# Ledger of designs, part 26: VH-VL binders against q09693r1to98

Target 1, 98 residues: q09693r1to98
Amino acid sequence: MKILASSTNYVLHNRLSNSQYEDARSKIVNFGGEFTNDAAKADYIFVNYSQINRVRRELRTIGTPLETCVSCKLIVKIDWLNEPKESLTPGNPYVIWH
Short names: E, the ipSAE of ESMFold2; O, the ipSAE of OpenDDE; V2, 0.75 times the mean of E and O plus 0.25 times the DockQ between their complexes.

## First folded at step 16 (VH-VL; framework fv_patritumab)

Design B1 (at its last look DockQ between E and O 0.76; V2 from the best seeds 0.00; counts 0 for: pae E 2.8 > 2)
Fold by OpenDDE, look of step 16:
Structure B1 (fold): chain C 98 residues (1-98), chain A 118 residues (1-118), chain B 113 residues (1-113)
Amino acid sequence: as target 1 above (98 residues)
Amino acid sequence: QVQLQQWGAGLLKPSETLSLTCAVYGGSFSGYYWSWIRQPPGKGLEWIGEIDHSGSTYYNPSLQSRVTISVETSKNQFSLKLSSVTAADTAVYYCARDKSDWAYFDYWGRGTLVTVSS
Amino acid sequence: DIEMTQSPDSLAVSLGERATINCRSSESVLYSYDNQNYLAWYQQNPGQPPKLLIYWASTLESGVPDRFSGSGSGTDFTLTISSLQAEDVAVYYCQQYYYTPLTFGQGTKVEIK
């Protein structure tokens, strides 16, 4: 089952090596997602932070405030890609709700 | 009251690796970010990087290629490694706590002078 | 990186007089989303780590005397000591936490005239 079959997904590159970035991209595609490097166009943002304010800071730093991502529903820890769950609920430790 | 205690070698030769550790007492380790900041003698402050209890890090790009910050949650400790040091890395190094979810610093270690000399 | 520039580099003020330190950021540190200025001020005594004085540009840290105050918005900020005391002799730093990397001003040394 493709978890992200109809989703456009963003990966925060500033924390990842090139190999890690490509690995994440490949996993997103395998889960049925559409990869993007533009946070403003993302449905999901994959991050390596546990706090929303850090995510906000990083998105500002790369030139895109979080509030400009009109389609964003979730901020997902990138480690979720290693153990994907079909249910993205508030209790999911890999998910920051936005 | 929260207290940060830090330790490590204070004298290095060029090309060696700086290694410092910071231990947190009197407060929760989880739920906060922790930073390393350095200050060359008679100069200003430079932020090195941060880490949380889960090991999520961010480094100053100016130092990223040489810096590793790690955490040992079971000991309420986090550490700094800086490889390939030169005289330019001579400074007092501080560990600090980020206040809540914001990157200003309310608690600091006493600092550790690290001198790089041949 | 955001450059933080303080002025003056050093300041001599008589006891009981007002001390004013300015800090300018190369880019705005005002976030439109929450309308907060991501700016902090620190005091540092010789041989000691910096001590947090002000955050969000104007909020006084607990335990800090109310003779200290912060003002400003956007790119221009000011730390004011309304009546300088002997124990206020120190170096003062501004710091932005709007962008990474976090950056500090070069410092302002405050002395007694």
Scores: ipSAE 0.639, ipTM 0.872, lowest interface PAE 0.6, mean pLDDT 90
Fold by ESMFold2, look of step 16:
Structure B1 (fold): chain C 98 residues (1-98), chain A 118 residues (1-118), chain B 113 residues (1-113)
Amino acid sequence: as target 1 above (98 residues)
Amino acid sequence: QVQLQQWGAGLLKPSETLSLTCAVYGGSFSGYYWSWIRQPPGKGLEWIGEIDHSGSTYYNPSLQSRVTISVETSKNQFSLKLSSVTAADTAVYYCARDKSDWAYFDYWGRGTLVTVSS
Amino acid sequence: DIEMTQSPDSLAVSLGERATINCRSSESVLYSYDNQNYLAWYQQNPGQPPKLLIYWASTLESGVPDRFSGSGSGTDFTLTISSLQAEDVAVYYCQQYYYTPLTFGQGTKVEIK
């Protein structure tokens, strides 16, 4: 069973090159996750930020403020995709919002 | 007390690359975002972009095709490169600390005037 | 982008009198989630970098004299200097941090009459 099985995942493009963005999308698929272009429908939002208030601003900027994400369970630092040894839970060190 | 010192070449010809460096003293480098902001003579301020200690950047879309911000974390320094300059890029360039979580700037460098000759 | 517009462009005020600077944003910078206005004010003395005065529209930065105050909400904001002093001769800028890119007003020059 893959570590992102049954999840819908969004990657915030801010602070990522096009190559880094595509790499993150590829890793999500390889880990069994589904990708969405709509942050409001994601279970997990992967970000290249360590501070939640910056993520809130960028989600506002693109028209999908965090409070409209009915499905969102976790906002996660993107680097988790490089070393997904630990399950993605609220206690995970890469999680910045739950 | 946190202090930002900045330096770099102040006179450029069109098409050259602007290059500035900012060093951070008297405070933590990690845990903050660091920005470049410019001000054409006698005019307002324009935010250029930001970087954190890991080297992750975000740029003003109006400039992003020409901007590179980089970091030397071991020296508490970050740098701005702006390629293909024109006279429109003549400005005082400031480095600034983005207060941790909120995107307003509590410490600023003294500024470097960069003039692009025609 | 959120456009920030200040008025007036220039203001002459007698020493000891009140100075009032207005800032208008093209969109609301009030975030309903935390009920905060994402607005800052800066002072730029001649030949100096900007200095942060106020954030959250009305919160004074540490070390800023209490003759400075900020007010307003949504799209309309005011910086007030209750009793102008000689060192307050400067250009003042508002800045929004609600959306990216971060944007500043065009500035208001305050002079002694």
Scores: ipSAE 0.414, ipTM 0.846, lowest interface PAE 2.8, mean pLDDT 91
ESMFold2 (binder alone), look of step 16: mean pLDDT 92; pTM 0.947

Design B2 (at its last look DockQ between E and O 0.77; V2 from the best seeds 0.00; counts 0 for: pae E 4.6 > 2)
Fold by ESMFold2, look of step 16:
Structure B2 (fold): chain C 98 residues (1-98), chain A 118 residues (1-118), chain B 113 residues (1-113)
Amino acid sequence: as target 1 above (98 residues)
Amino acid sequence: QVQLQQWGAGLLKPSETLSLTCAVYGGSFSGYYWSWIRQPPGKGLEWIGEIDHSGSTYYNPSLESRVTISVETSKNQFSLKLSSVTAADTAVYYCARDKSDWAYFDYWGRGTLVTVSS
Amino acid sequence: DIEMTQSPDSLAVSLGERATINCRSSQSVLYSYDNENYLAWYQQNPGQPPKLLIYWASTRESGVPDRFSGSGSGTDFTLTISSLQAEDVAVYYCQQYYYTPLTFGQGTKVEIK
């Protein structure tokens, strides 16, 4: 029944302190999600960016261009993890790509 | 039109901290990324890093351990600190606006020459 | 990091003649999925900050004269000044924005012959 149950999740470390990164990972687990270190295999990618163009460049930079993320359903602003009131759907205000 | 005004100390000794400020006039501060870029005398340009209005930063890995970029959004200002300077940090330092998400720069400050000598 | 290498380092061109500047990247800056080259050109007049001339390899920034054009793809790019004017005496830089960190060429100085 947890809001991230059965999902595989990646957190893009760019623009996050190590503390913010670990906090995000903990929240994902608390919400029932699994964590992956490989963005290309994640269902959801959480990012500290509001603009998809920046995310595209950073994913290319780390070797996992968005077009190679075969599992990815949504790219989501990290702040959604602070209070996930609405399910993750393409219409969610925190979703910047779907 | 948008103008970027820079200021800060231009003469430093080795090991000191470089500190520069850039103020944005005539345009929106929010909704853009802002960068610091430097140019050693007679040399090319090096991107230092970027910041947005929320204080989120990203730095060139070559400088990351010594760089802090910060923002004062209420004043439309952002600043650069570069610690432990050496002669290799002597350069003209520019602030610049990212025209779009893609980081090419349409407005630049006039530059501040920072000289590191002992 | 993507290295950007310009050639020549300096060139002298007579007024009204064509100037050609080459920029080569160590890796492709063409993104195959949007088919765009992530490459910009800047002009830097003496004592001035850089001025954006061209982005996406060939798109002129507003207010840039028609005599400036960009071409090329992948790793090999050219800035052309079709009829050199006195005010075009400057150093020209290419810049990639495909990978982080952002990187610039070392510059090409254009002088009047």
Scores: ipSAE 0.217, ipTM 0.789, lowest interface PAE 4.6, mean pLDDT 90
Fold by OpenDDE, look of step 16:
Structure B2 (fold): chain C 98 residues (1-98), chain A 118 residues (1-118), chain B 113 residues (1-113)
Amino acid sequence: as target 1 above (98 residues)
Amino acid sequence: QVQLQQWGAGLLKPSETLSLTCAVYGGSFSGYYWSWIRQPPGKGLEWIGEIDHSGSTYYNPSLESRVTISVETSKNQFSLKLSSVTAADTAVYYCARDKSDWAYFDYWGRGTLVTVSS
Amino acid sequence: DIEMTQSPDSLAVSLGERATINCRSSQSVLYSYDNENYLAWYQQNPGQPPKLLIYWASTRESGVPDRFSGSGSGTDFTLTISSLQAEDVAVYYCQQYYYTPLTFGQGTKVEIK
């Protein structure tokens, strides 16, 4: 079973170079995820921040406040894609709980 | 008490690269974001960018193509590089600590005047 | 970018009198999620870095005299010095941290009449 199967995933491209963005996109797809550029539609938001308030600021700046992402469960650090876990649990250093 | 000490070359020629370093004393380096801010003589303040202990950065889009901010966690230091400088980059450069998780600044370095002149 | 506009550019006030500085943001910096205004005020003396005075629009930083107060919401904010002291002569800046890039007002110079 693919880790991201049946999940819609958002990548905060403002934090990524073009190559990093494409790499992340490819990895998400390979793990069975559905890539999106709309945070409001995301099940997961992949970010490169260490703090939730920075994520909120970035999303406000983009024009999609975090609270508009109704289905969002997790904010996942982009580095998680390098060593994905089947379970995203509290205490995982790659996860910011929303 | 938290103290920021900064240093680097203060005189550059056009096209050279500005390089400054900020060291943090008297407080934890991890758990905070750290910023660079500059102020041209007699003018206002411009935010350059920020970094955390893990190396996550965000740059002002106006400077992004020329700016690199890095961190050396083992030394509690972070650095600024600004390439291809011109006279417009003449300013006092400050390192600062973002208070908690918010991007207002409670501790500042004393500033470093960088003058770009041919 | 969010433009921060202060008024006036300079202000001369007699000792013991009230000084009022205004700051306007080109867009609201009030976050509906937490109902906070992402606005800070700084004091800067010549040859010194800015000093944090106020954050969340109205909360004084530790050690800041109570004669300093911040008010306002949304796009319009005010820094008030209720009774100007000699040591209050400085340039004052507002700053928003709602959006990136972070932006500052152009500054207001406060002098004694």
Scores: ipSAE 0.677, ipTM 0.893, lowest interface PAE 0.6, mean pLDDT 90
ESMFold2 (binder alone), look of step 16: mean pLDDT 92; pTM 0.943

Design B3 (at its last look DockQ between E and O 0.61; V2 from the best seeds 0.00; counts 0 for: pae E 5.2 > 2)
Fold by ESMFold2, look of step 16:
Structure B3 (fold): chain C 98 residues (1-98), chain A 118 residues (1-118), chain B 113 residues (1-113)
Amino acid sequence: as target 1 above (98 residues)
Amino acid sequence: QVQLQQWGAGLLKPSETLSLTCAVYGGSFSGYYWSWIRQPPGKGLEWIGEIDHSGSTYYNPSLQSRVTISVETSKNQFSLKLSSVTAADTAVYYCARDKSDWAYFDYWGRGTLVTVSS
Amino acid sequence: DIEMTQSPDSLAVSLGERATINCRSSQSVLYSYDNQNYLAWYQQNPGQPPKLLIYWASTRESGVPDRFSGSGSGTDFTLTISSLQAEDVAVYYCQQYYYQPLTFGQGTKVEIK
């Protein structure tokens, strides 16, 4: 079973080049995850940020404030996708919110 | 005590590129967002954009086609370039620190008047 | 964009009297999930950069005199100077940080009558 199996995943485009964004989307699919264009429906949100308050503002700015995402379990630094060595749990060092 | 020192050319001709630098002293550069804000003479304030130590930026949509903010983290410096200037870009330009991630500003540079000839 | 409109544009007040500055936003800056108003006030003395006075609508920045207070919620906000001092002659700006781009009011100039 792949590491992102049975998960719905969103990538916040901010601070990513178009090629970085598409690479992240491809990795999610390769790892068995579903991709969504709607942050409010995601289980995991991948971001190029280290500070949660900044992510909260960006999500609000695009009309999908974190508080409206019923499914959200983790917000994760995007670099985890490059070499996922540990499963995504609240204790994972790439997780900035849970 | 945190201090922001800014410098750059104050007189430009139309179509030139505005270039300003801000250096941060007496405090941490990493962990904050840094902004450029301008004020035309006798008028209010306009937020230009922001950057952090990693080079991540966000710009006011009204200016984004002409603005570049960059950082040299090893020097605790960030800079503003505004291309294709006109007389409408005449203003005092300030650098400022975001006090928290929410973008209200506690430390400001002294300002640099940039005049674009008409 | 959220437009910030201040009133009056200019205000003349006698020394020791109360000055009241109003700020209206084109949409609410109250975020229901944290119940906070995303509004700041700045003072700009002649020839100086802006100085932060108030954030979260009513929280005074460290070192700001007690005579400055902020109030209001949603779309309507007030900066009050309870007893005007000579050094309070300045232009005052409100600023929202609810949505980007960040926007400022047009300013209210406070003068001694």
Scores: ipSAE 0.053, ipTM 0.718, lowest interface PAE 5.2, mean pLDDT 89
Fold by OpenDDE, look of step 16:
Structure B3 (fold): chain C 98 residues (1-98), chain A 118 residues (1-118), chain B 113 residues (1-113)
Amino acid sequence: as target 1 above (98 residues)
Amino acid sequence: QVQLQQWGAGLLKPSETLSLTCAVYGGSFSGYYWSWIRQPPGKGLEWIGEIDHSGSTYYNPSLQSRVTISVETSKNQFSLKLSSVTAADTAVYYCARDKSDWAYFDYWGRGTLVTVSS
Amino acid sequence: DIEMTQSPDSLAVSLGERATINCRSSQSVLYSYDNQNYLAWYQQNPGQPPKLLIYWASTRESGVPDRFSGSGSGTDFTLTISSLQAEDVAVYYCQQYYYQPLTFGQGTKVEIK
C-alpha cells in the first residue's frame, strides 16, 4: 500500500536545487503520489521550511496563498520523504501545518 | 540583550570567495531565522538570504548561484560565502536577526566592509 | 521582485517641523487573511546598521520615540516624524516582507534645513 496514493503532491521548488527537486519528485512518485507543480491543486505540500510563515510568504510570491488552497491537507517537511511514515497526520513530527 | 558580532576578510581580489561569520550572543539561536544583508557604498540595502538553526536556507535569486549560507548551531554562528566576487560585490555586509517568524530585522551586526579590487 | 520606491530621495526640514517620507510598493503588501501590511521602516545613521523603527506598517518598535509614526496600506505608505530633532538626521528605508525576495526602498536622506 503506497502512502501517497490517490493524492496530488507539490514540492516548493524555490528552496531546492534542481537535483533535490528531482529527488523529491521521484520519491513522491515511488510512494504512489501524483506530482503537481500547482500548489492550488495539491493535497500535500512538501517544503524545506521550518516555519509556516516562510511557506506562506513563498506561496504568496508564486500567487497561491495558502488560505486559498481548498484541497491542501498538510504541509510536510521534505525530510519526511527520506523516512516516510504511513500516517501523515497532524501528530506526525514532519507535519508543520494542518 | 541580543548582540551580533561579525568578522571576516575585508579585502578580496576578483574571482575570490567572500567569507563572513556572525556570532549570536545574549539570546537564543534556535527559534529564529538569521539573514545576511549588504549595502554598497552610498547605496541601498539588498537582502542576500536567510538560514535557521536547522540549516534551512533561502537565497535571493539574484545571488543564488554564488551564495552559500551555513550554520554552526553548537557555536551559535552562521556564515556567508559568496563565490566569484567582482567589484559589484563591494559592500558593507550585515548579519541580522529576523524578528520572531517575520522577515523584518530587529538586531543587526555592526557590518563588515568587503572591498573587491584588483 | 517587488520594487520599493521612496520619495523624496532627500528631504530638508527645519528643527521642530514635520518630516514626511513616502514609500510605494509595486504590488500590494496587504495580506487579506490577517489584514496586515507587511511593511517595515528603518533608520540608518552613518557608519551604523539600520535600526528598526516600524513594522506592520504602523507599529513602533520598542524604544522608538512617539514622534515617529507609520501609516498607509496596500501599496502606499508614509513615515512621519512629527517634530524633527537633530538626532533624526539619517537615511530612512522602507522594506516589504510580503514577498520573496525581501526588498528595500532606495532610501530617503533626512537633513536639517
Scores: ipSAE 0.682, ipTM 0.891, lowest interface PAE 0.6, mean pLDDT 91
ESMFold2 (binder alone), look of step 16: mean pLDDT 92; pTM 0.947

Design B4 (at its last look DockQ between E and O 0.62; V2 from the best seeds 0.00; counts 0 for: pae E 2.4 > 2)
Fold by ESMFold2, look of step 16:
Structure B4 (fold): chain C 98 residues (1-98), chain A 118 residues (1-118), chain B 113 residues (1-113)
Amino acid sequence: as target 1 above (98 residues)
Amino acid sequence: QVQLQQWGAGLLKPSETLSLTCAVYGGSFSGYYWSWIRQPPGKGLEWIGEIDHSGSTYYNPSLQSRVTISVETSKNQFSLKLSSVTAADTAVYYCARDKSDWAYFDYWGRGTLVTVSS
Amino acid sequence: DIEMTQSPDSLAVSLGERATINCRSSQSVLYSYDNQNYLAWYQQNPGQPPKLLIYWASTRESGVPDRFSGSGSGTDFTLTISSLQAEDVAVYYCQQYYYTPQTFGQGTKVEIK
């Protein structure tokens, strides 16, 4: 089964060019994931940030603070999508929040 | 103690590119965000943008079409370029450290006055 | 963008007396999850860079004298200098860091009467 099968995924556009954003969305589909345009409904949120407090601020800025995401399991650095060598678990080095 | 030293050209003509550099001494470069902030003479402060050690940037939307911030991590330095300057870009430009990942600034450079002539 | 509006634009206060500076944000900067106000205050002496005085609305930065205090919540904040000293003559700025881009007030100039 594909590594993102049965997951709903959001990509935070901040600090991504439009081409990087579309590339990330294409990789999610390739890995069997589904998209949402609503961060509050995602299982995984992919971000171009290394620090969770920056992500918290940006999610507030767009009106979907992290506290409203009832389904969110992990916030993950976007680079994981380039070559996913390990499955997404709280211990994965690309995971910045769980 | 952390110290930020900044330098660059202070007098420009319209349409030129502003270029400033900030060097960080006495502290860790990685693990912080680094910002440029400007202050027109006698006026308030405007955040320009930020960069981290990996080169990932975010810019104030009001300036983003003209701003490039870059980093040379091996030298603990980051730089500002602002293209197509006009008289409205005359300001003191500061580099600053985000004390943590919360975007308030605990260490500032001494500032560089950049004047755009008419 | 969140607008930060300070009042007054300037004030004159006698040495040893209380100075009060107000800051209002166009939107709340109180984060209900952690119950913190994302507001900082800076002091800027002539010809010098800004100096951080207070963050989280009321927490003094290390080395800041006890005569400086911050208060308020949500949209309305106050910086108080309980007994003005000659070295406190400066321009003071509030700053929100709740939303991106972070924004500053227009400044309040404090002078000796």
Scores: ipSAE 0.427, ipTM 0.836, lowest interface PAE 2.4, mean pLDDT 90
Fold by OpenDDE, look of step 16:
Structure B4 (fold): chain C 98 residues (1-98), chain A 118 residues (1-118), chain B 113 residues (1-113)
Amino acid sequence: as target 1 above (98 residues)
Amino acid sequence: QVQLQQWGAGLLKPSETLSLTCAVYGGSFSGYYWSWIRQPPGKGLEWIGEIDHSGSTYYNPSLQSRVTISVETSKNQFSLKLSSVTAADTAVYYCARDKSDWAYFDYWGRGTLVTVSS
Amino acid sequence: DIEMTQSPDSLAVSLGERATINCRSSQSVLYSYDNQNYLAWYQQNPGQPPKLLIYWASTRESGVPDRFSGSGSGTDFTLTISSLQAEDVAVYYCQQYYYTPQTFGQGTKVEIK
């Protein structure tokens, strides 16, 4: 099942264990997404934060302020990858920014 | 008024695991991030990590491999585990509340001295 | 990590006189988007946790006396005690929360001359 077939995806939260990070990466790929390490190029950003200001701080830390990410469409809680039942839309409870 | 109370073992041997718990009283547990911060004797402060009520964690990269922060929302508590301790981990450990959605801290526990000695 | 450097390490000031503590960040903590400086100041007494004094570089926390003030922008910041009181004897820390991880200065000990 391809859910992210035309999207470039970024796993923002890089402070996960190696196994957790690879698990998330594999899930994104399996859902048809293209994984990227460059937040500036991402259509979707998966994060382990609940608040947008934490996401902003993290992106500033890696040199990509959120406000300059033209390609960023949605910021999504990484938990969505565990059971992606809902489409990634602004109404999705896992979407924290759009 | 928000009050943080913390407890745990204060004396460890090298290679053991530090375990501390912080309980929150007099305020909402949800809607905030909660942090652990430590201070070696006579030295400055080092942020260890944070967690929210949903269990989302973020750790200082310098300690990430050894740190686990967990939450028990039903008790308004969050905990710190630090594995493989050495003398370098001797410090006063504080739990603290992040003010709103920002990473500065408005309420603190009284601190727990943890001494690592062989 | 962002390095926070305070100066001086210790300061002795007569009662009623002005105390000035400086803090420098290795990178700017001014966010152009909201034009805020992500900088806080704390006071710590012996055997006590730090107490928040200032945030956003210049905003006093509730209950903090007006003799405490914060100023500066970008990489250089200052905490000023306009008239030192006996209860102001403590160690003071600056902290940036612009970057992850948030980091603190090494502290400045303020004593009475």
Scores: ipSAE 0.547, ipTM 0.878, lowest interface PAE 0.9, mean pLDDT 91
ESMFold2 (binder alone), look of step 16: mean pLDDT 92; pTM 0.945

Design B5 (at its last look DockQ between E and O 0.79; V2 from the best seeds 0.00; counts 0 for: pae E 2.5 > 2)
Fold by ESMFold2, look of step 16:
Structure B5 (fold): chain C 98 residues (1-98), chain A 118 residues (1-118), chain B 113 residues (1-113)
Amino acid sequence: as target 1 above (98 residues)
Amino acid sequence: QVQLQQWGAGLLKPSETLSLTCAVYGGSFSGYYWSWIRQPPGKGLEWIGEIDHSGNTYYNPSLQSRVTISVETSKNQFSLKLSSVTAADTAVYYCARDKSDWAYFDYWGRGTLVTVSS
Amino acid sequence: DIEMTQSPDSLAVSLGERATINCRSSQSVLYSYDNQNYLAWYQQNPGQPPKLLIYWASTRESGVPDRFSGSGSGTDFTLTISSLQAEDVAVYYCQQYYYTPLTFGQGTKVEIK
């Protein structure tokens, strides 16, 4: 079973070029994940930030504040998609919120 | 005490590229975001964009097609380029420090007046 | 984008009297889960860069005199100078940092009457 099987995944476009964004989408699908354009539906949100408070602001800005996303399990630094060594758990070094 | 010193050409013709540099003294460069903010003479403030020590940027959507902010971390410097300037870009340009977790500005450069003439 | 509107545009107050500046945001800048207002105030003397006075709507920056205070919540905020001094003649700006892009009010000029 692929590493993102049975997950719904969102990529926050902030601080990504269009090429980086499309690459992230492709990796999610390749790893067996479902991609969504709606952060409120995601199990995992991938971001190019290290600070959760910056992510909280951007999610508010697009109308999907973190506190209203009932499906969200993890917010993850985008670089995990480049070399997914460990499965996504709250203890994973790339996870900034759980 | 943290000090921001800025420099660059202050007189431009339309269609030229604005280029300014800000150097940071007396404090850490990492752990903060660095912003450019402008103020047309006699008017209010407009946030242009931000950069971190790794070169990750985010720009005001109103300007993003013309803006490039760059960093040279080894020199504790960051720079602004604004392409295709017009008279509407005449302003005092400030560099400023914002907290990595916050977005209010506690240290500012002295400002550089950039005038775009005919 | 969130618009910040200050009132009045200019204000004349007698030396030693109270000055009150209002700021309204087009949307709430209160984050209910941490109960913080993402609102700052700046003072700008002529020919100088802005100087941070207040952040989180009511917290004074270090070195700012205690005659400056901030209040309000949600969409409506006030900067108060309890006893106006000559050095307080400046333009004052509010700024929100709740949404991107960061936005400032248009400014309020404070003068001695």
Scores: ipSAE 0.440, ipTM 0.851, lowest interface PAE 2.5, mean pLDDT 91
Fold by OpenDDE, look of step 16:
Structure B5 (fold): chain C 98 residues (1-98), chain A 118 residues (1-118), chain B 113 residues (1-113)
Amino acid sequence: as target 1 above (98 residues)
Amino acid sequence: QVQLQQWGAGLLKPSETLSLTCAVYGGSFSGYYWSWIRQPPGKGLEWIGEIDHSGNTYYNPSLQSRVTISVETSKNQFSLKLSSVTAADTAVYYCARDKSDWAYFDYWGRGTLVTVSS
Amino acid sequence: DIEMTQSPDSLAVSLGERATINCRSSQSVLYSYDNQNYLAWYQQNPGQPPKLLIYWASTRESGVPDRFSGSGSGTDFTLTISSLQAEDVAVYYCQQYYYTPLTFGQGTKVEIK
């Protein structure tokens, strides 16, 4: 099952090494996602943050405030990619914003 | 009351690696971000980077290639390493606590002067 | 990076008189989402770390005397000491936390005239 099928998925690069970024990208693709580096177009945003306000700051910094992302569904901890759950819902422990 | 105590070598030669540690007392370590900030003698303040209790870091791009911030949660400590130092890295280095989840700083260490000299 | 510019670089004020320090950011630090200014002020005494005075541009940190006040919005901010006291002699810094990297003003030295 392609958990991320028919979705565009963004990974915030700022906290990741190149190798970590590529690993995340590969996993997203393997789970059926369509990778994007444009947060404004992302259905999911994968992050390496513990606080939503840090995510907001990062998105402001790159010129894409979270509130302007009309397509955004969830902000998800990147660790989810290591043990993905079929249901990415607000109740998912890896979801930090919905 | 929250108190930050910091320590490390204060005299380095060029190309060596700066290493400082900050220990947190009197408050919770988890739930906060922790920062390193430096101040060259007679100059202003430069933010180096931050880390949370889970080890999530963000560095100032100007120092990204040389900076490593780590955490040892079991000791309520976090550390700074700055490689390939030059005279330009001479400064008082401060550890600080980000207030709540916002990046202004309510508690500071006393600072550690690090001098880079050949 | 967001450049923070303070003015003046140094200020001499008589005891009991008003001291005014200005801070300008190269870009707005006002967030439309929460209508907050991501701006802080610090006081630093010689040999000491900075001390937080003001955050959200105008909220005074606990324990800070009410003679200190912050105002402004967007790109222009002001720290005011309504009646300068001897213990207020210090360097003052503004800091934005809207963008990364976090950046500080160059500092304003306040002295007694």
Scores: ipSAE 0.681, ipTM 0.889, lowest interface PAE 0.6, mean pLDDT 91
ESMFold2 (binder alone), look of step 16: mean pLDDT 92; pTM 0.944

